VHH binders against q9y6x5. Designs and how they scored, part 51

Target 1, 379 residues: q9y6x5
Amino acid sequence: LPPKLLLVSFDGFRADYLKNYEFPHLQNFIKEGVLVEHVKNVFITKTFPNHYSIVTGLYEESHGIVANSMYDAVTKKHFSDSNDKDPFWWNEAVPIWVTNQLQENRSSAAAMWPGTDVPIHDTISSYFMNYNSSVSFEERLNNITMWLNNSNPPVTFATLYWEEPDASGHKYGPEDKENMSRVLKKIDDLIGDLVQRLKMLGLWENLNVIITSDHGMTQCSQDRLINLDSCIDHSYYTLIDLSPVAAILPKINRTEVYNKLKNCSPHMNVYLKEDIPNRFYYQHNDRIQPIILVADEGWTIVLNESSQKLGDHGYDNSLPSMHPFLAAHGPAFHKGYKHSTINIVDIYPMMCHILGLKPHPNNGTFGHTKCLLVDQWCI

## First folded at step 23 (VHH)

Design he11
Fold by OpenDDE, look of step 24:
Structure he11 (fold): chain B 379 residues (1-379), chain A 118 residues (1-118)
Amino acid sequence: as target 1 above (379 residues)
Amino acid sequence: EVQLVESGGGVVQPGRSLRLSCAASGFTVSDNWMSWVRQAPGKGLEWIGDIYYGGSRFYNPSLKSLVTISRDDSTNTLYLQMNSLRAEDTAIYYCAKGKNYERAFDYWGKGTLVTVSS
């Protein structure tokens, strides 16, 4: 049988949730598979960029999805969660589902994974759902498992996306133990539903399943705000993205804008594009604006508005609070193995290996995941 | 002791709706995979649908448009709503407790008879 892989993302599942809350279903999943305790994601630590990094193995500067909100100065196009269907934004990379879809006797399926409802390089998954946050997990799970089970050519790669616990993390903050406990229990139950459904369909033994996330969540507060209006007149710039990494498009001389912002807050770093730290791999793309503002962990950049979010993400990707986890099960993976850390871009070459796909050039390191795989030597 | 008791069966006319109940004791319905199964006269067991731990429901494609499974946590009861009943829906209906993470049932109710006749 050709290898099959289901990639599942629970948005905003912070890695240390596994240590602080109970996940009987997920733990059972892990017991028979592998766990990577911490996954270092890409900067900025936002949903669209990181999900695309998972499936491309590329840093944001390379795959071109550099934020949830983007602006291209040449075409004057805008990208947002409500305007993400233009292939222009996605075509700077080739996601794994396209690679897989183009193989003989294979097809791809997707349940609302970012970018999967857009034709990329004139290719779209044979089976996909248009993104709709109102669609239940049940319906998504039903569709994805049906496609995995009954499709011809067979679905060999599938993606499943769910918006929790991110939405709740934003609403309650990750430090709200009462509410987050409830939310995370629901997530665990959904994982149980997933596993049970796969078993009921007879898919479990032959399907590789990866459960991961794109980023974590940090606690925010009304006491930790950075008001840009206190530092610079809004007429001097266009805001492309706001918090916790603001993308600034100057309307006046860039240096003047920079000088007005550079000392705005001790809890915010201001970078000219060329001075963005190399470790972020967030410089070499025209979609990155001339000035970026990076708030410290837990600080929120605002205008003359108060933030209602008690949790947020997008911060420095070296922060543990921004890190997701990865768990996996299936014929390709060991049983009962735990690994400390990988980079999120490492997932792509691993998935390509599992599926027998030739990877496109990427920033991942296959060697980082060898210990997870039964067919690889691990010292 | 685990017990499942189906109720709500009876004689109904074609086109009518019926809701079956399965009262569970000895375990929590919401923590388990539950299933409805039926057996028509002279036929084998037919799977109707499932409800899993997280509340996800899955149905036999042939019956999906006609049935809805639900549960009430407060009463620890499983339900099967059936609409637009046909003569072919005549059967003994069973609720069953699934064995978690397996493709097997742990416990069965005694069943309730549904007869659809004009």
Scores: ipSAE 0.879, ipTM 0.952, lowest interface PAE 0.5, mean pLDDT 96
Fold by ESMFold2, look of step 23:
Structure he11 (fold): chain B 379 residues (1-379), chain A 118 residues (1-118)
Amino acid sequence: as target 1 above (379 residues)
Amino acid sequence: EVQLVESGGGVVQPGRSLRLSCAASGFTVSDNWMSWVRQAPGKGLEWIGDIYYGGSRFYNPSLKSLVTISRDDSTNTLYLQMNSLRAEDTAIYYCAKGKNYERAFDYWGKGTLVTVSS
């Protein structure tokens, strides 16, 4: 049989949750597989960009999903979490499910991974669910396992996405141990459901499973607000995205807008596009706006001096609080192996290797992940 | 001591509904995967469905539209709701405690008889 891979994301799963909370089901998964303790994600550390980086192996500037909110000045198109289905936004890269299903005798399935309900390069996942956050984990799991078990051509690559612990992390903050313990226990139980179901269907021994996430979460506070209205009048710019990385399109002289923002807060860095640090790999795409504002960890950029969020993400990708983990189990992976760190873009070439696919040009490094794999000599 | 006690069986007319209960003691139902299984007279065991740790449910395809499994964690009780009962649903109904991460059961109840007859 051809090699099969299920890629699972639990959104906003901060790496150090594994050390600070109990995960009996996930730890059982890890002890018979591999763990990468920290995954260094891409800047900005937001949901859509990082999920697309996982499946393309590209930095945001290269795959074109540069934020959860975007604007294209030429076409006047807007992208948001409620307006994400125009292929225009996704067509700057080829995600792995497209490459996979174009192979003979292969198909791809998706339970709500970002982009899988969009026809990218006129190709949509062979089996998919239209995104709807009200659909239960049970239904997503049932659909994905049914497709893995019963499809012709066989499903060889499948994705499964779940919105927690990100939603609760925003609501409570990662430091709320009482609420986050309850939330994370539920997540661990759902991982148990996944593993139990795969065993019941006879899929467990021949299916490679990656459980990972797109980013972490940091604690916010009403005492850590940056009020843009105190520094600049709305009439001088169009706001494309707000926090923690604001995207500013000047309506008038760019230098004047920059100068009004430059000293707005000691807890915010203001960059002209050409001055964005090279380590972010966040400069060479027209969707990146002329000025960005990058808040310090735990600071929130606001217009009206109020925020209901107690946790957030999107900050500098060097921050440990922004890093997720990766765990994997299956015939391609070692048993009981622990690895300290990889880059999130490294996941794509590893997945291509497991599936026997030729990777498109990408920013990942196969060598960073080869020690996870049984068919590689790791010295 | 682990114990599973089914109840709610009896004689019921075709087309009616019935809810079976399984009272569990000696373990927490939500820490385990749980199952309903039945055995019709002279037949082998037939799997009805499961409920897992996080509440995910999976059913025998031939019964899917006719049954619903639920649990009440506050009373440590598993339920089987059956609708539109037919004569062929006459069986002894068992609840079972699964062994975590395996395809096997480690504890069964004694069962409750359901007879669908006019």
Scores: ipSAE 0.739, ipTM 0.903, lowest interface PAE 0.9, mean pLDDT 94

Design he12
Fold by OpenDDE, look of step 24:
Structure he12 (fold): chain B 379 residues (1-379), chain A 118 residues (1-118)
Amino acid sequence: as target 1 above (379 residues)
Amino acid sequence: EVQLVESGGGVVQPGRSLRLSCAASGFTVTDNWMSWVRQAPGKGLEWIGDIYYGGSRFYNPSLKSLVTISRDDSTNTLYLQMNSLRAEDTAIYYCAKGKNYERAFDIWGKGTLVTVSS
């Protein structure tokens, strides 16, 4: 049988949730599969960039989705969560579902994974849902499993996306144990729904399933705000993205804007584009603005308004609070194996291997995931 | 004692609606995979639909437009709403508790008879 892979993302599932809360269904999933306890995601640690990194194996500077909000100075186009359907933004890379879709006797399916409802390189999954946050998990699960089960050509790669626990993390903050416990229980139950549905359809034994996330969540507070209006007049720049990584487009001399911002707060680092730390791999793209501001963990960059979020993400990708996890089950994976850490870009070459696809050039290291796979030698 | 008890069956005219209930004891309905199945006279068991842990529901495609499964945590009860009943819907209707992570049931009700006739 041709290999099949379902990639599932629960947005904003912080890795240490697994240590601090109970997940009976997910733990059962892990028990019969593998767990990567910490996945180092890409900078910035936001939804669109990291989801695209998972399916391309590329750093943000390479795949071109460098934020949830972007601006291209040449075309004067804007990108946002409400305006993400222009292939212009996605065509700097080839996501795995396109690669898979172009193979003979294979097709791809997608349930609201970022970028899947856009034709990329003139290719779109044979089966997909237009993004709609109001669509239930049930409906998404129903569609994706039916496509996996009944499609011709067969669906060999599928994606499933869910907005929780990210939305709740923003609302309650990750330190709200009462509310987050409730939210995470629901997530675990949905994982149970997923597993049970796959079993009921007879897909479970032959389907590789990856459950992961794009980023974590850190606690924010009204006491930890950085007000840019206190440092610089808003007429001197255009804000392309705000918090916790602000993208600044100067309207006056860049150096002057920089000088006004560089000492704005001890809890914010200000970088000229050329001075962005190499470790972020966030420099070599025209969509990265001339100046970026990076708030410290738990600090929020604001204008003359207070933040309503009690949790946020997008911070330094070295912070544990920003890291998701990865669990997997299926014929390709060991049973009962735990791994400490991988990079999020490592997922792509692994998925390509599982599916027998030739990977596009990427930043992942296949060697980092060998121990997860039954057909590989683990040193 | 672990038990499922179906109720709400009876004789109904074609085109009518009927809601069946399944009261659970000894376990929590919302924490389990639950199913409705039916058996028409002289026929085998037919799967109607499921409701899973997180509330996701799945139905037999042949019956999807006619049935809705729901549950009430406060009363620990499973429901089957049936609309536009036909003569061919005459059957004994069973609720069952699914075995976790298996394609099997571990608890069955005694069933309730639904007769659709003019």
Scores: ipSAE 0.591, ipTM 0.849, lowest interface PAE 0.8, mean pLDDT 95
Fold by ESMFold2, look of step 24:
Structure he12 (fold): chain B 379 residues (1-379), chain A 118 residues (1-118)
Amino acid sequence: as target 1 above (379 residues)
Amino acid sequence: EVQLVESGGGVVQPGRSLRLSCAASGFTVTDNWMSWVRQAPGKGLEWIGDIYYGGSRFYNPSLKSLVTISRDDSTNTLYLQMNSLRAEDTAIYYCAKGKNYERAFDIWGKGTLVTVSS
């Protein structure tokens, strides 16, 4: 009888897409479950950090995945999209699938959620797919439902990750109605496939399902570039990450580098690490570089070239364009309930509650999600 | 008028391939989940496989290496490709429209006969 949870992410699904495009399958899912209209994610609003925040309940400074590109000065290690498997990067936190599968008579399954193919604290998801962006949604869905239906010990926590609409949002920009309508229709059809398959397998009534995302997307333009080479020579720093939050490791005196950058553009904020706004919760980790540059919404930091992307994310987490949504259905959730907002870190303690797990210390607040849950008094 | 019309059946030799078609009218195949089912002489209905809204496909494990379901959105047509046909594949083949979010069908074709014989 253990409770089961499937956590699904469609990468880069901006909250207001729900209002601006048609989603018959997703709206049917929402109508029979719950919706959180805006999820306030963590800064920086990038893929790896926010996916790890969902499953740890921690701010980026606390879980250690502070960007999609990182450098650790002590160990001289680098992290990137193509170099993300070293447990060193992930071991500052314990994600929910590790806690889950260490319980008696439980296992975890994963179809490509960030970190699930890494042995974190010497523990890798019980069933997983190695990340490969060429693997179809059909295959991911088949594997995850097979594991939910046929595993011993039973899979009680499962994850499923899909790269859209993030990939297309970067390519076309969120304001391209023609292309984004086609992309989002496909996403909605895949949500329909998920729900239909769960019903066909007899899983739907006793499985809790969360459909969410890590961040939104904002429109970029060739008219909104910040040329870093115009302000500072490459020899003065090492570039750890570029846009829209640049991570700068000075090669010379930090104050000299800061002074060359501070007036580079009115559309960019330049922070010494100790001056990063407290509301970002983005200071207290060695992986955060001594200087960061934060572009204004829709602005792109470049070295000397044009940018090919028409949409981007990573900006200030107060921006509505950076916020995803959350929808959920299952025995733990009310039916037909709409909630305005939660913090992305609140998802973790809610999931722990649903699964009957003791949460690790985290930044989430269980009280923020109580109104979504049938076993809680909403006050 | 809502209907499904199967075609492409006939007599084929063992080891050969055959593609069945199911033309849909009065509804859009991609707004629905669709299925192929067969009935061999003297036997009950046997599920072959489904194709869902976004194109995800699921097959009867006993048939999965022998069949492929596809659809053509421009012609509103569902297909069943069958390979390496055997005598036991002799059956009437039906396509069906599922009720969205249910385990039930609401529209069936009249079927097309496939006979596998030397």
Scores: ipSAE 0.741, ipTM 0.909, lowest interface PAE 1.0, mean pLDDT 94

Design he18
Fold by ESMFold2, look of step 24:
Structure he18 (fold): chain B 379 residues (1-379), chain A 118 residues (1-118)
Amino acid sequence: as target 1 above (379 residues)
Amino acid sequence: EVQLVESGGGVVQPGRSLRLSCAASGFTVSDNWMSWVRQAPGKGLEWIGEIYYGGSRFYNPSLKSLVTISRDDSTNTLYLQMNSLRAEDTAIYYCAKGKNYERAFDIWGKGTLVTVSS
């Protein structure tokens, strides 16, 4: 019987929500499995890049999804949330669902994980939903469980993506206890639905389930704005991405643009591409623009003096506010074990191990996750 | 005391709609998964559908287009909406409370009779 894995993401689930809010269903899941309290994600701490890092084990510079908004200087192509289907953007890596379904007698299923509705290396997930944020959790869960239960060849790797608490975190900010308590209670109830459904279908005992997220969320404020228009004329550059990591393509001499920006705000670091700190692993891809601006936590880069967001992410990946958690349950995992931290790129080689797949070259370290697994000696 | 009480049954003509209610006491409906089940005269139990903690719903495939389960958390009440009723829908209709994280029921209502006849 081949091992099976369901990978679930609740977008924008900050690690310390687990300590600051009540999650009876998730805590029951953790009690019967494992918890990693903090997952150090990749820079920049945005949705598309980090979801692709989970399934490829690669830093953003290596897998090529370097932001939610991108420009490729060689091909002159643009990527955005409304223009994300061109395989060109995704083809610099091989995600785990592609590797999985190319094995004999295996298929993969996806309910809206980023990239699963794209034919990456001419291969699209065997079963998938086209992305549509209006599709309910109920429908996503129904499709995933139907595919896990009824497919030939069997679905051995499945993904499920949900947009909360990220959407509400942007709207209210993570410090709005009243609204976030309501939002997080709903998410905990949906985790209960997931577990209950898997038990009703007889899948629970033989299915490995990972519940994780791509990033956290930090509080923003109208008092913490960085106004680019006060520092540089719009005509001197093309803006590829704005906040909290701005991607600047100079229209004039690069050094002149840098000099106009470098003293714009004490709450923003300005980097020439070659000067981006090595710890970000964010330099060696043509999609990373010649100048990036990195706002301090809670600061927003704007072109005007207003912002509609009360929470944001994308900041320095060393910030605890940017870190999600990981919980897992199933035959591959210990019961009742807590682990302090892993890197988000470590999830990929762990998943490959669980599924018996040979990992592609990647930046993860299998040894960091050994203690979660019953078939490994902990180091 | 934990109790489930169905109501809203009666005699209806074929092709009509009917909504059944299930009033719960002694527990919070949304903390549990809940189900509707029916038993036609002389037949076994037939599962209709269920609703989980976060409101996810699952139905018997043969009934999916004919029924809708809902709940009102403010009144602690479960509902079954039935449309386009047929003579074979004549049954005693029960609501049931599931055991959390199990494939089993621990509390049943007394049932409400629905008779579909001209």
Scores: ipSAE 0.740, ipTM 0.908, lowest interface PAE 1.0, mean pLDDT 94
Fold by OpenDDE, look of step 24:
Structure he18 (fold): chain B 379 residues (1-379), chain A 118 residues (1-118)
Amino acid sequence: as target 1 above (379 residues)
Amino acid sequence: EVQLVESGGGVVQPGRSLRLSCAASGFTVSDNWMSWVRQAPGKGLEWIGEIYYGGSRFYNPSLKSLVTISRDDSTNTLYLQMNSLRAEDTAIYYCAKGKNYERAFDIWGKGTLVTVSS
């Protein structure tokens, strides 16, 4: 049988949730599969960039989705969560579902994974849902499993996306144990629904399933705000993205804007584009603005109005609070194996291997995931 | 004692709606995979639909437009709403508890008879 892979993302599932809360269904999933306890995601640690990194194996500077909000100075186009359907933004890379879709006797399916409802390189999954946050998990699960089960050509790669626990993390903050416990229980139950449905359809034994996330969540507070208006007049720049990594497009001399911002707060680093730390791999793209502001963990960059979010993400990708996890089950994976850490870009070459796809050039290291796979030698 | 008790069956006219109840004892409905199954006279068991832990519901495609499964956690009760009933919907209706992560049922109710007739 041709290999099949379902990639599932629960947005904003911080890795240490697994240590601090109970997940009976997920633990059962892990027991018969593998767990990577910590996944180092890409900078910035936001939804669109990291989801695209998972399916391309590329750093943000390379795949071109550098934020949830972007601006291209040449075309004067804007990208946002409400305006993400222009292939212009996605065509700097080839996501795995496109690669898979172009193979003979294979097709791809997608339930609201970022970028899947856009034709990329003139290719779109044979089966997909237009993004709609109001669509239930049930409906998404029903569609994705039916496509996996009944499609011709067969669906060999599928994606499933869910907005929790990210939305709740923003609302309650990750330190709200009462509310987050409730939210995470629901997530665990949905994982149960997924597994049960796959078993009921007879898909479970032959399907590789990866459950992962794009980023974590850190606690924010009204006491930890950085007000840019206190440092610089808003007429001197255009804000392309705000918090916790602000993208600044100067309207006056860049150096002057920089000088006004560089000492704005001890809890914010200000970088000229060329001075962005190499470790971020966030420099070599025209969509990265001339100046970026990076708030310290738990600090929020604001203008005149205060943020209502009690949790946020997008911070330094070296912070544990920003890291998701990865669990997997299926014929390709060991049973009962735990791994400490991988990079999020490592997922792509692994998925390509599982599916027998030739990977596009990427930043992942296949060697980092070999121990997860039954057909590989674990050194 | 672990038990399922169906209720709400009876004689109804074609085109009418009916809601069946399944009261569970000895276990929590919301923590389990639950299903409705029916058996028409002289026919085998027919799966109607199911509800999982997180509340996801799936139905027999042939019946999807006519049935809705729900549950009430506070009363630990499973429901089957049936609309636009037909004569062919005459059957004994059973609720069943599934074995977690298996394609098997471990607990069955005794069933409730639904008769659709003019």
Scores: ipSAE 0.890, ipTM 0.957, lowest interface PAE 0.5, mean pLDDT 96

